# Ledger of designs, part 27: VH-VL binders against p93756r25to151

Target 1, 127 residues: p93756r25to151
Amino acid sequence: EIQLGSKLVVGENTLWVSNNGDFALGFFNPPGLLNRFSIGIWFNSNSIPYDQRKVVWVAGAGVVVSDNSSYFELTRNGELVLFDSLLGVPVWNSKTNRFSVSSALLRDDGNLVLLKDREEIVWQSFG
Below, E stands for the ipSAE of ESMFold2; O stands for the ipSAE of OpenDDE; V2 stands for 0.75 times the mean of E and O plus 0.25 times the DockQ between their complexes.

## First folded at step 14 (VH-VL; framework fv_lumrotatug)

Design A5 (at its last look DockQ between E and O 0.09; V2 from the best seeds 0.00; counts 0 for: pae E 6.9 > 2, unsure alone 74.2 < 75, placed apart)
Fold by OpenDDE, look of step 14:
Structure A5 (fold): chain C 127 residues (1-127), chain A 122 residues (1-122), chain B 107 residues (1-107)
Amino acid sequence: as target 1 above (127 residues)
Amino acid sequence: QVQLQESGPGLVKPSETLSLTCTVSGGSISSYSIHWLRQPPGKGLEWIGVIYYSGSTDYNPSLKSRVTISKDTSKSQVSLKLSSVTAADTAVYYCARGYYTFLTGYRPFDYWGQGTLVTVSS
Amino acid sequence: EIVMTQSPPTLSLSPGERVTLSCRASQSVSDYLVWYQQKPGQAPRLLISGASTRATSIPARFSGSGSGTDYTLTISSLQPEDFAVYYCQQYDSWPLTFGQGTKVEIK
């Protein structure tokens, strides 16, 4: 379970991983974009090289950020925010501040969910 | 210590295919991208293309139609083929390692081969 | 492609002098800028990456600066072993492209 205030930063190789380990969420370099990064969810298997791992979800429609300390955060207000440090602005937001989000969970099916009261799904990546 | 070494014919006739091999030792090619570059005598550097761990490739658009990069992981070798060569393809050819990860992207070329001169002449 | 332009083409200097090399990109390369040193008969050697990060074992006299489209390589005090050609290269966008080089030669 992902706590409010949790943050992923480009270049730090930190990931949010599902309980069964089959899925991971983090920054990745989309093919053909060299050193631009997206936040996405992919099949997480040690038997598959990273560059061959299938991405099943990407935050926003092809939104990318630089590697200059850009980050993806589950804010204290319960929003997922992708922040481009080079631009100095958020470039993507789940817009879930009104849902009383208490935590997030990357489910074993690869679905990232935002939870109210740790059980009610108020937002989901596959939704 | 990682080492790269280019090998292949130093002379190629016009219209033929230039073929070079880069042998990587002292490290795995699995976690890195191997690039081919060239430098005509007395001139600057030109990026030819790259091969990733998966075997996927990207090429310089200026050479894409003539270039093929492949690799044999078991031999730790990367191959370059450049078809339909002309005198303009005369250059020192380098293979170089560019660090790459899915999570951190690309980094500059930190290890280079010594380079091998390929002359295109009839 | 992003065109990299270096200036000046040649610098004739004496040991001990301060060296300033310029590299300009046709568009912003977001600090994805690398400097190489190349001596005759040798492959390029990585000096600076990310516009300002010295590579391993690179002397402190080498420094990189700049942002956006304009970057600079500085050698605070030129040493005899520093006479070479210096190339900048961007790795912001495909295809990777190099400047034409600046030759630093002995005066």
Scores: ipSAE 0.596, ipTM 0.861, lowest interface PAE 0.8, mean pLDDT 94
Fold by ESMFold2, look of step 14:
Structure A5 (fold): chain C 127 residues (1-127), chain A 122 residues (1-122), chain B 107 residues (1-107)
Amino acid sequence: as target 1 above (127 residues)
Amino acid sequence: QVQLQESGPGLVKPSETLSLTCTVSGGSISSYSIHWLRQPPGKGLEWIGVIYYSGSTDYNPSLKSRVTISKDTSKSQVSLKLSSVTAADTAVYYCARGYYTFLTGYRPFDYWGQGTLVTVSS
Amino acid sequence: EIVMTQSPPTLSLSPGERVTLSCRASQSVSDYLVWYQQKPGQAPRLLISGASTRATSIPARFSGSGSGTDYTLTISSLQPEDFAVYYCQQYDSWPLTFGQGTKVEIK
């Protein structure tokens, strides 16, 4: 489970991983842009090179940040925020600050969900 | 309606510091960046640098050692300082606003100031 | 830095003619490209952004095309008010860079 305040940072090569390990959420370099990164979810297999992995969801329909310690955070206000550290502004958020989010979970089906009271889904990546 | 206006001295002596102000009026500046550019007489445009809403800056590497861009948020003003000027710094100086929203991305320079000629002489 | 090269440097044309202006980047700019028009004594005016999207109030005779490193501005039928200098500019990466301009003159 992903607690409020958790974040992923470009350059630290960290991932949020589903419990069974089948899916990962992290930064990836979309085709065609050098040193630009998006947040996405993909099938997590060591046998498939990153450049051949199919990304099944991308935050903000493919918005990008620079390779400059930009980050993706589940804020203490319960929002998912993609922040570009070079520009000093968020470039995408889930708009969930009024939903009483308590945590997030990357489910074993690849769906990222935001939970109220650790049980009620109040936002999801798709489906 | 958004308006940008450059102001400052039109004549600067060699080796001194060129100092200009861009005043932004009409409309929001909360998601926008302000750029400085210059155009030597009869020549093309050169980007000098940008200041973001956060106060962070990026500069053209060719000028980085001599340039400072800063802002005064309470007055909606952005300043350019270019030190150690020479005759090569004679140009029309523009400020421009990049059109950026959280959802639509960045389309620079949709609003320009009228430009101000700065001559480096004597 | 990304070098932007415009050609030709000057075109002498009559009203009603079709004109095509070329802009080449030293590396792909992935459609992060704008076209400006500049008349004497004025600041540049935005014509096209995103390589092909006309800015508001820009007549349909202006169109942008191209991809990767090669981009084109087309004016389908020149009007008297279109005689100006045209600049391309990339916004893919810092520093922002401009082409040297193409001057479109009345013949």
Scores: ipSAE 0.016, ipTM 0.520, lowest interface PAE 6.9, mean pLDDT 84
ESMFold2 (binder alone), look of step 14: mean pLDDT 88; pTM 0.906

## First folded at step 15 (VH-VL; framework fv_lumrotatug)

Design B1 (at its last look DockQ between E and O 0.33; V2 from the best seeds 0.00; counts 0 for: pae E 3.5 > 2)
Fold by ESMFold2, look of step 15:
Structure B1 (fold): chain C 127 residues (1-127), chain A 122 residues (1-122), chain B 107 residues (1-107)
Amino acid sequence: as target 1 above (127 residues)
Amino acid sequence: QVQLQESGPGLVKPSETLSLTCTVSGGSISSYSIHWLRQPPGKGLEWIGVIYYSGSTDYNPSLKSRVTISKDTSKSQVSLKLSSVTAADTAVYYCARGPYRFLTGYRGFDYWGQGTLVTVSS
Amino acid sequence: EIVMTQSPPTLSLSPGERVTLSCRASQSVSDYLVWYQQKPGQAPRLLISGASTRATSIPARFSGSGSGTDYTLTISSLQPEDFAVYYCQQYDSWPLTFGQGTKVEIK
């Protein structure tokens, strides 16, 4: 489970991973976009060849951030925020600050969900 | 341990097509970009282009009309074709592997082939 | 295309001396800059990325600095094995471009 305040930073190359390891959420560089980064979910099990690891969701339908200091955060008010640190602006958010989110979970089916009371799904990425 | 090796003819006649192959061993190319570069003898480096894991390419605009980069993922091979060569295309040709697609940022090239000299002469 | 200009073209120095190499870009590259070392007959060796971050296994005597258009590679105490040509390369914009190199010769 992903706790409020958890953060992924472009340059740190860290991931949020589903319990069985089959899905990862993190930054990637879209093809042809030099020094631009999207946040997404991909199927990334070790038993799946690297060329079959596919992106199944991208925040904001492919919005990008500009530098290694940019980040993706589950804020303490329960909102997923993609922030471009070079431009100093958020480029996408889940708009869940009033949903009483207690945590997030990247499920073994690849669905990122925001939970109320660690149980009720109040937002999901699709899938 | 990943190794890259360029291969192909060392001599190419003017106006013909230069064709090289980069073979990657000890690892996969499926989630990496592969770049081609060249260095004329005694001179600096020039970036030729890149092929991404997706098969998409970007080329140096100075060479774009004459360059094709392609790959055969099943053989871990990337090819370079440069058409209509002249003496100015004489260089050591290198392939280099870019970072894994899901590691962010471009960090320069830490995996290079040994290079192969191609001479364009009649 | 971003033109990278290195200076000086050559340096002849003794072991133990400090080496300072200059790289200037025709427009800001915002620290998207790499330094390579190349010895005769070899492929380039990655030294520095992000203008100042030393690659793994690179000795601490190598350091990079600068910002915007002006970048510097410093070798704090030149060793005999540091004879080589040094290249800067920008990765801010396509196409990737290199400086023409600075040759460091041991006297």
Scores: ipSAE 0.291, ipTM 0.754, lowest interface PAE 3.5, mean pLDDT 88
Fold by OpenDDE, look of step 15:
Structure B1 (fold): chain C 127 residues (1-127), chain A 122 residues (1-122), chain B 107 residues (1-107)
Amino acid sequence: as target 1 above (127 residues)
Amino acid sequence: QVQLQESGPGLVKPSETLSLTCTVSGGSISSYSIHWLRQPPGKGLEWIGVIYYSGSTDYNPSLKSRVTISKDTSKSQVSLKLSSVTAADTAVYYCARGPYRFLTGYRGFDYWGQGTLVTVSS
Amino acid sequence: EIVMTQSPPTLSLSPGERVTLSCRASQSVSDYLVWYQQKPGQAPRLLISGASTRATSIPARFSGSGSGTDYTLTISSLQPEDFAVYYCQQYDSWPLTFGQGTKVEIK
């Protein structure tokens, strides 16, 4: 379970991983780009080379950030925000501040969900 | 300590295929991408392509139709093939180490081979 | 591809002088800029990455600056071992591209 205030930062190579380990959420380089990053979910299998692991979800179509301390955060007000530090602006937002999000969870089926009262799904990546 | 070393014929005839090998020691080619670059005598540098730790490749569009990069992990070797060569392909060819496989993003090349001159001449 | 243009082509200087090398990109490379030093018969040596970060064991006299499309490599006090060709390279997007180089030669 992902707590409010948690964030992933470009360059730190940290991931949010499902409980069963089958899926991971983190920054990756879209094809053709060297130091632009998208945030997405992929199959987290050790049998598949990292650069060949299929991405099953990306936050925003074609949205990228620079490698300049950019981050993906579950904010205290319950929003997923992709922030481009170079531009100094959020480039993607789940727009879930009104849903009383209490936490997030990368489910074992690869679905990232935002939860109210730690139980009710109020947003999901596959939705 | 990481070392890269290019090897192969120094002379290739026009229309033939240039073939070079990069031998990497002191590190695993399954942990880093390996790039090929070249530098014509007295001129600047040109990026040829890259082979990632997975074996997938990317090439410079200017050379893509003629370039093939492969590797043999068991031998810690990366190969470059450049087909249909002309005098314009005469250059010092370098292999260089790319970023660590578990890092996102790319950086400059921190380790290079010493380079090998390949001359295209009849 | 992103075209990298360096200036001047050649710079003749004496030891102890301040060196300023320019590198311009045809479009913004967002500080994803590398500087190399190359001496005759040798492979390039990484000097600066990320436009301003010195590589390991690079002397403090080397510094990089700039943003967007314009970048500068500065040598605060040129040493005899610094006479070489300097290249900039962008790693913003594929394909990787280099400037044509600036030769720093002894006056």
Scores: ipSAE 0.171, ipTM 0.778, lowest interface PAE 2.2, mean pLDDT 92
ESMFold2 (binder alone), look of step 15: mean pLDDT 90; pTM 0.931

Design B2 (at its last look DockQ between E and O 0.51; V2 from the best seeds 0.00; counts 0 for: pae E 3.2 > 2)
Fold by ESMFold2, look of step 15:
Structure B2 (fold): chain C 127 residues (1-127), chain A 122 residues (1-122), chain B 107 residues (1-107)
Amino acid sequence: as target 1 above (127 residues)
Amino acid sequence: QVQLQESGPGLVKPSETLSLTCTVSGGSISRYSIHWLRQPPGKGLEWIGVIYYSGSTDYNPSLKSRVTISKDTSKSQVSLKLSSVTAADTAVYYCARGPYEFLTGYRGFDYWGQGTLVTVSS
Amino acid sequence: EIVMTQSPPTLSLSPGERVTLSCRASQSVSDYLVWYQQKPGQAPRLLISGASTRATSIPARFSGSGSGTDYTLTISSLQPEDFAVYYCQQYDSWPLTFGQGTKVEIK
């Protein structure tokens, strides 16, 4: 379970992983784009080469950020925010600040969900 | 540790196809993108192109009509073919690798093959 | 594509001297710049990435600086092993492009 305030940062190579390990959420460099990164969910298997992994969801339908320590955060007000640190602006958010989000979970079916009271789904990625 | 080695004919006739192989040892090509570069004797470096995990490629526009990069994962090999060569294609050819490209992108090349000289001459 | 221009083509210097190598891009590359060292018969060696970040195991006498279109590599006190050709390369946009090199040789 992903707690409020958690973030992933470009270049740190950290991931949010489903409980059974089958799905990962993290930054990736889309092919053909230098120094630009998207946040997405992919099927996570050691038998699949890294750049052949199928991305099943991408925040903002493929918006990108710079590699200047840009980040993806579950903010304390319950929003998922993709922030471009070079430009100093958010480029995407889940628009969930009024949904009483208490945590997030990357489910074993690849769906990223935002939870109220650690139970009720109030937003989902549709993975 | 990972090592890259170029191999292929050192002499190619004009108008024919230059064909080289990059063999990766101490690791696998299934997790990395492999680039090709060249350097004419006594001159600077030119990026030729890249092949990704997926088998997708990107090429230098100056060479795109003549170049093909492909891979054989079972042999841990990446091939370069450059068609219709002329004396201008005489160079040392290198294969190279950057760090974990899916997650980190391109940050220069920290692993290079030793290079192989290809001379285009009758 | 982005043209990288290095100057001068050759520097003749003695060990112990400080050297500053120039690299200019035809448009801003926003610090997406690497420096390589190449000795005869060898593949290039990565020195600096991100314009100023030393690669692993590169001695502190090598430093990179600059911004926008103008970048420099400085070697604070030349050692015998530093006589080589130095290349800059941008990675701001495709295709990746290199300068033509600056040869640093013994006077």
Scores: ipSAE 0.270, ipTM 0.734, lowest interface PAE 3.2, mean pLDDT 87
Fold by OpenDDE, look of step 15:
Structure B2 (fold): chain C 127 residues (1-127), chain A 122 residues (1-122), chain B 107 residues (1-107)
Amino acid sequence: as target 1 above (127 residues)
Amino acid sequence: QVQLQESGPGLVKPSETLSLTCTVSGGSISRYSIHWLRQPPGKGLEWIGVIYYSGSTDYNPSLKSRVTISKDTSKSQVSLKLSSVTAADTAVYYCARGPYEFLTGYRGFDYWGQGTLVTVSS
Amino acid sequence: EIVMTQSPPTLSLSPGERVTLSCRASQSVSDYLVWYQQKPGQAPRLLISGASTRATSIPARFSGSGSGTDYTLTISSLQPEDFAVYYCQQYDSWPLTFGQGTKVEIK
């Protein structure tokens, strides 16, 4: 499970990985861009190079951030926020502050879910 | 330490294919992207293309139709082929390491070969 | 492609002088700008990355600044070994593009 306050930062090469290891969530360079990053979920197979791994979900469908320590955070109020540090603004938000989110989970099917009381799905990437 | 070295014919006839090899030592071409650049005598630099650690490539649109970049990881070599050359392709050709990974991006060319002059002439 | 324009084309100076080189992009490159130094018969050498970060082993007299479309390379006190051609290069988007260079020559 992903705890409230957890953060991924561009350049730190950290990932959120499903329990079975089949999926990962993290920053990646979308095609055609060198130093812009999207946050997304992909098939996490060691047999496939990173740049060839199929992305199955992207936050904001094309939203990109700079590599200036931009971050993706599960905030303490239960929102997923993609923040562009160069612009100094959030560029994507799950808008889930009203759902009493207690944690997040990247499920083994690649679905990122936000949970209430660690059980109830109140938001999902595939939804 | 990482070292790159270009090699190949210094003279190519018009309409023929320019072929160069970049030999990389002190580092793995399966970890870093290798780029090709060129510099006509007395002129500036032009980016030709890149081969990523995965083997995928991107090319300068101005040269894409004529350029092929490949690599042999077992030999730690990256190849450049430029077809249908003209006098305009006369230049010093460089291979360079440009750290670019899926998760980290690009930060500039930190290691360069010494360059090799290729002259296109009949 | 993004066009990079450097100025001046040539700069004649004496050792000890302050050097200011300009690099302008046809559109914002969001600080994704590098500077290189090239001496005759040599490959370019990386000086600055990310508009303002000195590469490894680059003397402190070299500094980069700027934002958006306008960037500057400064040499606080020109040394004899600094006479060379300086190039800026953007890595905001493909294809990678270079300025035409500024030659810093001895007066």
Scores: ipSAE 0.321, ipTM 0.814, lowest interface PAE 1.8, mean pLDDT 92
ESMFold2 (binder alone), look of step 15: mean pLDDT 90; pTM 0.930

Design B3 (at its last look DockQ between E and O 0.27; V2 from the best seeds 0.00; counts 0 for: pae O 4.4 > 2)
Fold by ESMFold2, look of step 15:
Structure B3 (fold): chain C 127 residues (1-127), chain A 122 residues (1-122), chain B 107 residues (1-107)
Amino acid sequence: as target 1 above (127 residues)
Amino acid sequence: QVQLQESGPGLVKPSETLSLTCTVSGGSISSYSIHWLRQPPGKGLEWIGVIYYSGSTDYNPSLKSRVTISKDTSKSQVSLKLSSVTAADTAVYYCARGPYEFLTGYRGFDYWGQGTLVTVSS
Amino acid sequence: EIVMTQSPPTLSLSPGERVTLSCRASQSVSDYLVWYQQKPGQAPRLLISGASTRATSIPARFSGSGSGTDYTLTISSLQPEDFAVYYCQQYDDWPLTFGQGTKVEIK
């Protein structure tokens, strides 16, 4: 479970991983885009054949950020925010500031969800 | 440990197609991008193109009309074909990759094949 | 395409000397720069990426510096195994392009 204030940073190679390990969320370099990164969810398990490993969701339909310590954060206000540190601006957010988000979870089906009271889904990546 | 090895004919006649294979051992290529480069004898390096981990390709505009890169992930092989060759295509050909480019992006090539000389001559 | 120009084309030096190699780009490459070493009959060896970051297992005597269009590779005390050709390569934009090389040879 992903706590408010959790952050992924380009270049630190950290991931948010589902409980069973089958899915990961993190930065990746899209083909053909030198020095640019997207946030996505992809298959992460040895139980999935190598030719079926693919990115299944990308924040903002493929919005990219620079590699200058750009980051993806679940803010204290309950929003997912993708921030480009070179430009100094957010490039995407979940718009969940007023949904009383308490945490996030990357589920074992690859769905990233934002939770109220650690149980009620108020936003999801597949929706 | 990952190793790359180029193979193919060392002599190609003018106007024919140069065909090379890069075999990757010690790992799979499913999450990596593989590049081809060449170096004419006594000269510098030229980037030919790349096949990305996704299977898509990009080519040097100077060669794009003549080059095809493809892969067979099940055999951990990447192929280069260069059509309509001339003496100017005589070079040592290399395949290369960086560390896990999906996560880090391009950061240079720390894995190279040994290189294979291809001579274009009648 | 971005043209990379290296100077000088050749340096003749003795072991123990400090070596400074120059690489100039036709436009800013924003520190997206790689240095390679190549010995006769071998593939290039990655030395530096990101203009200044040494690759794994590269000795501390190698350092990279510069910004914008002007970059430098420095070898603080030249060792016998360092006599080779050195190439810079930009990765700011496609296609990836290399300088023509600087040969460092024994005096």
Scores: ipSAE 0.573, ipTM 0.837, lowest interface PAE 1.3, mean pLDDT 90
Fold by OpenDDE, look of step 15:
Structure B3 (fold): chain C 127 residues (1-127), chain A 122 residues (1-122), chain B 107 residues (1-107)
Amino acid sequence: as target 1 above (127 residues)
Amino acid sequence: QVQLQESGPGLVKPSETLSLTCTVSGGSISSYSIHWLRQPPGKGLEWIGVIYYSGSTDYNPSLKSRVTISKDTSKSQVSLKLSSVTAADTAVYYCARGPYEFLTGYRGFDYWGQGTLVTVSS
Amino acid sequence: EIVMTQSPPTLSLSPGERVTLSCRASQSVSDYLVWYQQKPGQAPRLLISGASTRATSIPARFSGSGSGTDYTLTISSLQPEDFAVYYCQQYDDWPLTFGQGTKVEIK
């Protein structure tokens, strides 16, 4: 379970991983070869080379950020925010501040969900 | 194995629109970005633009006003249109794959079409 | 755009010789640099990415090095099949740009 305030930062190569390990959420390079990153979810199998792993969801339909300490955060007010540090602005937001989000969970089916009271799904990536 | 193949008219008249298609097999274009590049005879390579898996595009500023890249996922095809062509647009045109990269330093165009020559001439 | 300059334009060598190709960027590309090999009538082939990582199935005789603005492709012992044009390309910033190429030809 992902706590409010949790953050992924470009360059740190950290991931949020489902309980069963089958899915991971993190920054990746879109195929443009640039020093740019998207945040997404993919099948997390060690038997599949990274460049062949299938992305199942991307925040913001392909929004990218620079490699300048940009980050993806579950904010204290319960929003998923993708922030481009070079631009100094958020470039994607789940707009879930009104849902009383208490935590997030990358489910074993690859669905990222935002939870109220740790149980009720108020937002989901596959929704 | 992923394969790319360019197709389209090899001859285009000045001021007309160059249209090419890149057919991708061995993988879904929704899992890759597809780039277009060109190479005038005997010269170097120029990047034209890219269409990402999401359908968004980026173009070389030098060509942006004349270039449109689109795709048809159902056909596994990516299209390039270059309007108002001149002799300077004569080149071998390539489509190439830029794979998704996950926490690796492996980057570059790993799969290319064989290229197709497009000549702009009256 | 970032201008990539390769040197020398042409290099005439014999099989077995050591090859050193230079690529200079007009500004730092932070190791976001790839090398390609292109033979006549063929599409470029990826050799090196991230300045120093060999692509899949690329022989160990190929190596990349450098940092900042200056990068080098080295062929430890030139083989007959290595005569080709070599391009460097940066992917640090838009638009993607290539060097003008170095032709490695047989002496």
Scores: ipSAE 0.035, ipTM 0.677, lowest interface PAE 4.4, mean pLDDT 90
ESMFold2 (binder alone), look of step 15: mean pLDDT 89; pTM 0.923

